# VHH binders against F-box only protein 17 (Fbxo17), part 4

Target 1, 286 residues: F-box only protein 17 (Fbxo17), of Mus musculus (Mouse) (q9qzm8)
Amino acid sequence: MGARPSRRQMTEARRLALTKLPPELLVQVLSHVPPRALVTRCRPVCRAWRDLVDGPSIWLLQLARDRSAEGRALYALAQRCPADADADADADGNRHDEFPFCALARFCLRAPFGRNLIHNSCGEQGFRGWEVEHGGNGWAVEKNLTLVPGAPSQTCFVTSFEWCSKRQLVDLVKEGVWQELLDSGQIEICIADWWGARENCGCIYRLRVRLLDEYENEVVKFSASPNPVLQWTERSCRQVSHVFTNFGKGIRYVSFEQYGRDTRSWVGHYGALVTHSSVRVRIRLS

## First folded at step 12 (VHH)

Design u06 (from r04 with R108K)
Fold by OpenDDE, fold request of step 14:
Structure u06 (fold): chain B 286 residues (1-286), chain A 121 residues (1-121)
Amino acid sequence: as target 1 above (286 residues)
Amino acid sequence: EVQLVESGGGVVQPGGSLRLSCAASGFTFDDYTLYWYRQAAGIERELIASINSGGSTNYIDSVKGRFTISRDNSENTMYLQMNSLRAEDTGLYYCAAEFTPEEWKGMKDYWGQGTLVTVSS
């Protein structure tokens, strides 16, 4: 009765068999493996597999498989605007060790296109991910007064009787949009914000979104300064949106900045409500 | 130093009119959104009128049709024409200019010292 090789031995034998494949064939095979599995399961197998996963070849093939208009456009850009292997080196040559992967790998893993790059956009996690400046009684998180369509949570940030400020700095490169892609001129950055007032108390709301370079210098900005909503105005959730197009080269960060206060100087949290903030990146189709 | 100075307050009979002025110094408010607030006795300060840099105006319902906010950028002065004054309009009137900082922190209003408007019979 021949001992059936244990499932472990079969997996090891299969692994060993795959290690004997020419690198070109191995790249083809590995390109069919989901991005997370490539990193978590394939990369640790051996040095040869690690090197292949860390290189652009597998990821480029993965991008090539997306036959959508966006996928084709992206693939074309990935070919024309290859991620410089050295672009993630700080001026001091320190590779930010956080992502040993090539820019394409990061893109595939993070899937930044269409994803909301704002974290905790509705305040369901308190102020996590936000830098805040508190005026009056400061920011608070509350339930939405009205249903905000499409919001991942029905919560909002609320301001007080003095100016409250908060921002989130989105690192586009860390989110997977490599610098050469950003600089291609074919990327659009879509921003949106939902805001409102209480019925019994008016508010002032301001939005400023700045695109910043690697040194956090402002390159371009969008500002929304809606008229104050005064007391006893209909409870309406309002939306502000903007699309940054042709924003030039050298953009690295999106500074999403929200401001609000009330109009009645009431103790508590009667100022502007903000929620469902979004920063999304898309490729412009030619 | 940034300064806002209100003037034009006084005592007026119901149905009367006043014109308040807010003169700015130390800055040009051309690009600023400007506000009139008022504070009645025992009540918190409330926004009653606003004018943005484009000249768009907003009013609280109680003053609509009676009050007119305007600005003269050449004089660096904001005005509040108040007609058909009522006893309820009595209070300290403050002008404010919304300051947007270069950094994301430090949003604030510049405030005047206020001018007293008393509407009494």
Scores: ipSAE 0.895, ipTM 0.973, lowest interface PAE 0.4, mean pLDDT 91
Fold by OpenDDE, fold request of step 14:
Structure u06 (fold): chain B 286 residues (1-286), chain A 121 residues (1-121)
Amino acid sequence: as target 1 above (286 residues)
Amino acid sequence: EVQLVESGGGVVQPGGSLRLSCAASGFTFDDYTLYWYRQAAGIERELIASINSGGSTNYIDSVKGRFTISRDNSENTMYLQMNSLRAEDTGLYYCAAEFTPEEWKGMKDYWGQGTLVTVSS
C-alpha cells in the first residue's frame, strides 16, 4: 500500500509543477490568487514568483476583472501607473522599503476604496492611532450615550472643560492610493464625523479636515463650526460630512482634526463626544 | 498682545438693563466665534451666549428673550444687551474669543478679565 504523499508534499509538487510554466501563463494563473495569498504564499515560493508578484502584471489582470464602471475607470488609470512608482524615494533617496510592492500591488492589498482609512475611529483601542492634546482633565473614552448607527464600536471620545484636540494623519499613498491616482482628478475624499453633547452639559465641537501635500502643507481644508449645544438640549447624535472633489494635484495626506470642550467648566469629561470618524476614498466616474 | 477688555458692568435693580462691551485689541476678531460667559458665586463659569463670524447667535434658555449678543467688526467690539435683569444674573461676565491655531494643536480661548454685574433690590 504505497504511502499517499502527504498533503504538504502534494502542495510542494504542485508548486514545483507551476514553476515550470512560462511566465506569461504563470501570471495568468497567479492573477486568480487573492492579493494576500499572493504575498504570503506565492511570493516566497521562489525568486521568479517573487519577481512576478512584485511586478505590475498580475495586479493589472486582477484590476481588469472588475467590469463595473468604477473598475473600468480604475483600470484605465492603473494602466498609466509607472512601474517604478515605488520611488517614493524621499528627496534624500531613502526608499521607504516598507512595502517592496509596486503601487498596484499596494492598492490591491490595502483595498482603499470604500474602506474607512481612520484607525480606531470610536476609541475602542484607547488613543491608538491618534495624536492628542489634553485640556482640562483631558480626553477620555466612554460608551456611547446613544446608539450610533453603523459604528464598528459603541464607544466615543469625550472632551473636558478645556479645549481638547486630537488628530489623525492619514497617508493616502500608504493606504494604497498611489500618487498618480490621487492626481487624476477622479478621486473623491469623503469625510464624516459623529458628535454630541451630554444632556446635562453643553458642548462646543469643531472639526477641521485638511488635505496636505507631501510636505504637509495645507492645500485645501474643510471646517465645521456648529453652534454650541447648550445644557438640557435633547440628546442627539449629530453628523458632519463633506466630500472633497477636484482638490488638484499633489495631495498626500488627510489631517483629520477634532476639537471639543464643555460649556459649564465642570471637572471631568462633560465636553463634546466624538465617534465613528471616517475618511473614505472613491473614484468618480468621468 | 491679544487682549479682551470687558466693560459696562455695575449695580442694577431687578428688571433693569445693562449693556456690556468687549473690546478686542491685538487682533481683529472678524473671523472669530465670540462668547459671553458668566460666573456666579460658588458656581463654575458657564457659557451664556455665542455669536459666530456669520452672525449666528445662540443662548442658554435662562437668558433667551432677555439678552442679545452682537458684534461690530468695524469697532472690533462685541456687546451683550441685558434686559429684564434678575437676581440670578448676578455674576462676573467674561468675554471670550475662540482661537483656532494653524497647527492642529493649541486650540484655546482668549479671555477678558471680566466685568461684574450685580442685580440687587
Scores: ipSAE 0.896, ipTM 0.973, lowest interface PAE 0.4, mean pLDDT 91
Fold by OpenDDE, fold request of step 14:
Structure u06 (fold): chain B 286 residues (1-286), chain A 121 residues (1-121)
Amino acid sequence: as target 1 above (286 residues)
Amino acid sequence: EVQLVESGGGVVQPGGSLRLSCAASGFTFDDYTLYWYRQAAGIERELIASINSGGSTNYIDSVKGRFTISRDNSENTMYLQMNSLRAEDTGLYYCAAEFTPEEWKGMKDYWGQGTLVTVSS
């Protein structure tokens, strides 16, 4: 009765069998593996597999499988993506070793299109991911007074009797949108924010979203300056939205900046409520 | 130095009128949202009127139809025409200009010293 090879031995034997495949066939096979599994399970197998996963070939094949109009547009741009992993070299030549992956791999792994690139958009994790400047009694996190549709959490940031400011700087390249893709003229950046006032206290709300270059210089900005919400106005959450189109070349960052205060100078947190902030990237069909 | 100076306050009888002025120096009004606040005795300062750079105005309900905020950018002056004044309108009136910094930090208001409006019989 021949000892059935252990599941581990079968996995090792299968791994060994796959290592004997010609590189071209191996690329085809590996292209059917989900991005996370490619990195976590396939890349560590051997040097040859690592090199294939780190190269553009597998990822190009993955992108080619999306036959939608958006997928085709993306694939066309992906074919022009320079293989040079060197774009993430800081000015000091320090390769941030954090992502040894090509730009296409990063894109596939991060899946930036349609994803909200704002972290902790509702304050469910406190102020994590936000740079904050406190006025008055400062920012606080509270439960929403009214349901905000589509929000991942029913929490909000609340301002005080003096101007409170907060910002999140989104690195689009770090989020998987490679520079040449951004520079293609086919990318749109969609921003949205939800804000409101308390019934018993008015507020002033401001939104500024800036697209910045690699040096954090402002290239283009959107500013929303709605009129103050005064006391006893409808408790309805309001939305501000904007789409950046044709923003030119050299964009790297989105600076999402929120400002708020109350209208009554009350001690505490009676100022503008903000929540469910979003930065989303999409490809425009030419 | 940025300065706002209120003027036009005084004592008036109920039903009377006053016109407040806020003159700015050290900056131009053109891109600023401007505000009138008031502070009654023992009460916190409250926003009563606003005018943005586009000329859009907003009023607290208690002053609607009676007060008119306006701006003259050529003179760097904001006005508050107050008609049909009531005893409850008594207080210190402050003008403010909303300052938006180049950086994301440093949002603030420039404030005047205030002008006293007293409505008494």
Scores: ipSAE 0.897, ipTM 0.972, lowest interface PAE 0.4, mean pLDDT 91
Fold by ESMFold2, look of step 13:
Structure u06 (fold): chain B 286 residues (1-286), chain A 121 residues (1-121)
Amino acid sequence: as target 1 above (286 residues)
Amino acid sequence: EVQLVESGGGVVQPGGSLRLSCAASGFTFDDYTLYWYRQAAGIERELIASINSGGSTNYIDSVKGRFTISRDNSENTMYLQMNSLRAEDTGLYYCAAEFTPEEWKGMKDYWGQGTLVTVSS
């Protein structure tokens, strides 16, 4: 008799209170919920909430809260995203049920700016995410003997006495960088790699990074082909970096391709060491 | 058929000179990085000189100043001019060309069969 309302009564009262909110205010309330919780907890509540999460309005409000120069530039581009665009369609119209939400939802969920789009960049997960071709005794993964600045793990890939190759293909659209954003002329794609050799060993290192269209045809390329290192005496790795800018329309993929071998044909893993590979995207600031 | 064929090896006295050549067939050197390797008795084959497509060269210390790598793309050949030869330069000399594929995989070197250089008194 002195009891509090039951959990069921509280849930019903909360639903009724929320249905009384003007639609504009409900969108504001939901825009404060983290992206993952919006899709896992809010979307199933009812059809009205599902329709709001599947539409662009909540996501635009989240993007608008970043008042930095970068955030304002992104928001201006996000406002041009058509309300009826299918976020999960690829260039030929195929649907992907892993991403049933609009392009802005995918961007907010994936958060592609400010993170490395290369998975397993230091070999901390073995070769997961990498396509590999083994030469000689093949690729191996080892602990770094010397600290690599900023690496998320102090491990590296090492090559052998014949060419070892590996590649990671980054799907920028799947990572949340919608095609209109890529085509805007305001995106830079920043790549970097760290490489070296074992103390008192030599190596040959090559890097090729290609921007590919939706058909995986090469549109632009960056190659690093340093002269062979005949004896490595450095206490640290060397960094290679490049910024792709002004690459036009139609880019979808980044193909990050690494190659290495030794200079003395020694059985084992005495060739190039590579680690801390990165692909990052950002908005240009003029 | 892709082939690299070395020539110019032989027997020479210390202080003498030899010019090795490497002729390619089945492909054109134009954009290739080219290499000379040496295998001395009792040790593994090692890179001793390289030349990239732009003409930039690199040498191990023991041959620097004595050996000169060069390329003649019109003749599809690479050369190693070896001067001031020493007994320790004796070995089997291989040429190689670095093939970078259009695909991400298939990176390899084309290799010659080797030519023997003997430096003896």
Scores: ipSAE 0.773, ipTM 0.920, lowest interface PAE 0.8, mean pLDDT 87

Design u06 (from r04 with R108K)
Fold by ESMFold2, look of step 12:
Structure u06 (fold): chain B 286 residues (1-286), chain A 121 residues (1-121)
Amino acid sequence: as target 1 above (286 residues)
Amino acid sequence: EVQLVESGGGVVQPGGSLRLSCAASGFTFDDYTLYWYRQAAGIERELIASINSGGSTNYIDSVKGRFTISRDNSENTMYLQMNSLRAEDTGLYYCAAEFTPEEWKGMKDYWGQGTLVTVSS
């Protein structure tokens, strides 16, 4: 009975019907929307939807649907160690990041667990994302001579006859691992690197990975200082890895620092080769 | 000023022995990886022996079994005992220490000025 709405009127009627739901039901309905669509398409609909997307409840519901052991542990931690709403504010209460949503939203949008938090890990984008100090003829990027297992690109960084250094600073909080989650004692930070030498010229390789507080002061470190390689005859890279556990409270950054040079002082790029650098975060299961 | 000073070089007959020393001033060796490099005429200097802070050593094949690197942290001195010397061992020998700064950048080696070893009959 009544006039049949047009396609545009029917779309508007559906939006109006959803906006009349009790908030408890609306949160349940919206919690099934993917995180990007929540922030880009649902948030602008009206004030009620914006308030739900800007609040924590919808994001907690998204976490709760992961029924795996990891998902249940994370949900319990999110309830036990909730994000502090003022954690990213300056002294005046202003937020200073390009990601204005709450910490749980950031986690859901960034999806940091299991993902490699090192950008440009193989040099496929040149030096983008890396702070670099060139020694000798400096760093270069080359294709891998042999396949490196699991690398997203078969390229590597190579060093020269004087120490070449580079670093990437990972902001775990900006990647979505909110401070209270980091402080929970249930988070592991897994790092790895692959390295090798050019044939007929030895190398020296060093790795230092430091966990830093919010002021960038060192709290925990891992160092790998293998003996110099004087002759490289293998066709594959070697891997170094470490898992940080039980690192206490206050960690915010991972400083991933790598160094290399040759052993023969040869002009050119005859030093250590590095590639497939990684930082991954996971929840400890008990 | 940070300095490394090598000593103990000289002229020796084939099959002979020499003991090189490297004394540090301006810093202590305790946590450093230490190196001996050799520069023969017409080529660049090359790493021949290393010793880390834990005492682990490494050598190029041509000196393995004949040369022994050692360190005495209480004397702030590193040594290279060279036995069964050959004409090919002739060259300028440099001491080096690997400096790892607290900052991520500034990685470098400290170098000595070198001591000359001549193996001739």
Scores: ipSAE 0.800, ipTM 0.933, lowest interface PAE 0.7, mean pLDDT 87
Fold by OpenDDE, look of step 13:
Structure u06 (fold): chain B 286 residues (1-286), chain A 121 residues (1-121)
Amino acid sequence: as target 1 above (286 residues)
Amino acid sequence: EVQLVESGGGVVQPGGSLRLSCAASGFTFDDYTLYWYRQAAGIERELIASINSGGSTNYIDSVKGRFTISRDNSENTMYLQMNSLRAEDTGLYYCAAEFTPEEWKGMKDYWGQGTLVTVSS
């Protein structure tokens, strides 16, 4: 009765067998491994595997598997992506990147396309991820008065009797959209915000979304200035949306800025409600 | 210095009319959303009318059809025509201009000192 090699021995034997593969074949094999597993399981195997995972070859093959129109467009751009991971060194040489991955690796790992890049968009986690300026009694987080369709949480931020402001600065490159991709002219940035008023108190709501360069200079902005919702107006949630197209080169950040106040100067939190904010990136088909 | 100065308030009988003016100085309000607020005795200040840079106007229900907000950008002045005045319209009327800062912080309104409107028989 031959001792079945232990699962560990089989895994080690398989690992050993794979290490004997030519690099080209190994790249092909590794390209079928999910991105997270590549980094967490394959990269630590040996130096040779690490180098392959850190390089663009595996990731390019992964991107090539998407045969959709969007995937093809992305792959074409990815082929032009510089291999040098060092592009994310800030001016001060501080490699803030936890992982020395190439831009394509970061893209595949973060999967930025279609993902909402706004964190804590509904306030479920309080004000985490938001820079906040408090007017009056300040911002609060409450349950939605009405159902907001598609929202990950039925909570909202609520403003007070003086102007309340909050911002989230989204680093597009950190989220996985490499600079050359942003600069390609084929990227669209889709923004949306849901807002409303209390039935018993009107509100003023403002949205400003700015695309910023690496120095945080404004390149282009979108501003929404809806008319105030007055007292006893319909409780329906309202949506503001915009798509940035052809925004030029050099964009790095999205500054998502929300403003609100009430119309009655009431103590408490009777101002504009905001929730389900989103920043999404997509590739435009030429 | 940014200043808003209200004028045109006074004492009027019920059913009467007043025209309030808000003159801006220190800035051009062409691109600003402008507001009229009022504050009755013992009551918090309330927004009663707005006009945006595009000329779109909004009114609270109690003043609809009676009050008209307008702006003259050439004169840097906003107006509130008040017709069919009622006792409940009595209060201090403030003009405000919404200031949007360059940075995300510092959103505020510029306020006037107010003009008193008294509707009494």
Scores: ipSAE 0.870, ipTM 0.963, lowest interface PAE 0.4, mean pLDDT 91
Fold by ESMFold2, last read:
Structure u06 (fold): chain B 286 residues (1-286), chain A 121 residues (1-121)
Amino acid sequence: as target 1 above (286 residues)
Amino acid sequence: EVQLVESGGGVVQPGGSLRLSCAASGFTFDDYTLYWYRQAAGIERELIASINSGGSTNYIDSVKGRFTISRDNSENTMYLQMNSLRAEDTGLYYCAAEFTPEEWKGMKDYWGQGTLVTVSS
């Protein structure tokens, strides 16, 4: 009779009223919704909404809102993203993976600019995300004695009396940096690592970072091979960094490979310490 | 087969000199970082000198100014010139070459068998 709609009924009525908007206005409205909510809450509403979320228009509008020089450069590149460049689509364009959306959607969902693409960069989650090869007594994770600037955790990986190796393979496309963006000539890949020696024992540290193609063949390499640390006159951490630029077309992976050992052959974890490893992607503005 | 062979060890008076050599076979030194390690009786071996492919050297304090590491890539040989020898320099001296594989795994050093240096009382 004179019953009031429940909160659930009013929420449903609001959703149905929004489905009557002209497509032009609906795209504008949906472009203000965070990427996760677009996928999980807006896409299931009806076929029209699903088609908009599965297409590029909403995501282009989200990218267009960043009016900085970096945002404008990215938007220009996003406009050139091919309509048929779906990361998970089959030959017919159908999406059968848990990320069935276009490349721009993946970029917005993953947000690869502005974050470190190396996971577990300080060992705060043990060896999760790292492939490891143990030498001597192997790798361990310990608390930093010296503060490392900007590290998300004050922990580090430490090596032993025989070479310890570990690697993380970053799939830039999976992280949201679609292939045409990588091939644009406007992308830089910035890497860094922090390392040092334990008090009272010297170390040897090596870093190799390789840019790999789709088939995981090496295309570009950076290596750091500093002289061994043989004396402990001051506790300090050292940074190694490099910027890959102008690396051509066809790059997909970054292989971040670290190596360390001690200089005294001591049982235990007295070798090189490594922490705050990073891979970051940015747009070149010149 | 990769081999490193040290030579030049022997008995020497305090204050004397020796020159050790390390000859490689099965690979060339050209792009390798090379090392000398020393092992005194009853302790583990320790790095005392290094030389990279570009000729940059590094030494522990106790040998700095007395020992000189060098390489002759044309003879595939590394040297350690040891001057002003002291009793505490007595030990087994090993050469090593750092091997970085094409894959990320398998990082290791190649080692020689060692050559004995005795600084007599």
Scores: ipSAE 0.790, ipTM 0.930, lowest interface PAE 0.7, mean pLDDT 87
Fold by OpenDDE, look of step 12:
Structure u06 (fold): chain B 286 residues (1-286), chain A 121 residues (1-121)
Amino acid sequence: as target 1 above (286 residues)
Amino acid sequence: EVQLVESGGGVVQPGGSLRLSCAASGFTFDDYTLYWYRQAAGIERELIASINSGGSTNYIDSVKGRFTISRDNSENTMYLQMNSLRAEDTGLYYCAAEFTPEEWKGMKDYWGQGTLVTVSS
């Protein structure tokens, strides 16, 4: 009764068999492996596999498999605007240790397109991910007064009787959008924010979204300054949205900045509520 | 130094009219959103009128149709025309200018010292 090789031995034998494949064929085979598995399971197998995973070839093949309009557009851009392997080196040449792979690999792993790049957009995790400046009694997190459609959580940030400010700085490259892709002119940045007032207290709300370069200099900005919602006006949650198009080259960061206060100078948290903030990147279909 | 100075307050009978002025110095407020607040005795300060840089105005319900906020950028002055004044309009009236900082921190309002409006029979 011949001992059935253990599942571990079969996996090792299969791995060994794959290592004997020509690199070109190996790239084809590995291109069918999900991005996370490529990095966590395939890359550690041997130096040859590591080098293949760290290179653009496997990832380009993965992009080529998406036959959607967006996928085709992206693949075309990836060919025209190749990720510079060294572009992710900081000014000091330090590769941010988090992604030893090419920018294209990062893109495939992080899948930034369509993903909300704002973290903790509803405040379910308190103020995690936000830089906060407190006026009056400061920011608080509360349950939504009304249902906000599509929100991942029914919580909101609420301001006080003095100006409260908060910001999140989104690193687009860190989120997977490589610099040459951003600079292609075919990328759009879609921003949205939901805001409202309490019925018994009015509010002032302001939104400023700035696209910044690698040095955090402002390149372009969007500002929303809606009229104050005064006391005893409609409880309806309002939305602000904007799409940055043709924003030029050199964009690296999105500074998402929210401001709010009440109109009655009441102690507590009666100011503007904000929630379901979003920054999304998409490719423009020609 | 940024300064807002309110004027035009006084004592008026019910049904009377007053015109408040807010003169700005140390800055040009043409790009600023401007506000009138009032504070009655024992009550917190309340926003009663606003005018943005585009000239869009907003009013609290109690003053709608009676008060008119306006601005003259050439004179760097904001106005509040108050007609049909009522006893409940009595209070200290403050002018404010919304300041948006270059950095994300430091949002604030510039405030005047206020002008007293007394509506009494």
Scores: ipSAE 0.870, ipTM 0.963, lowest interface PAE 0.4, mean pLDDT 91

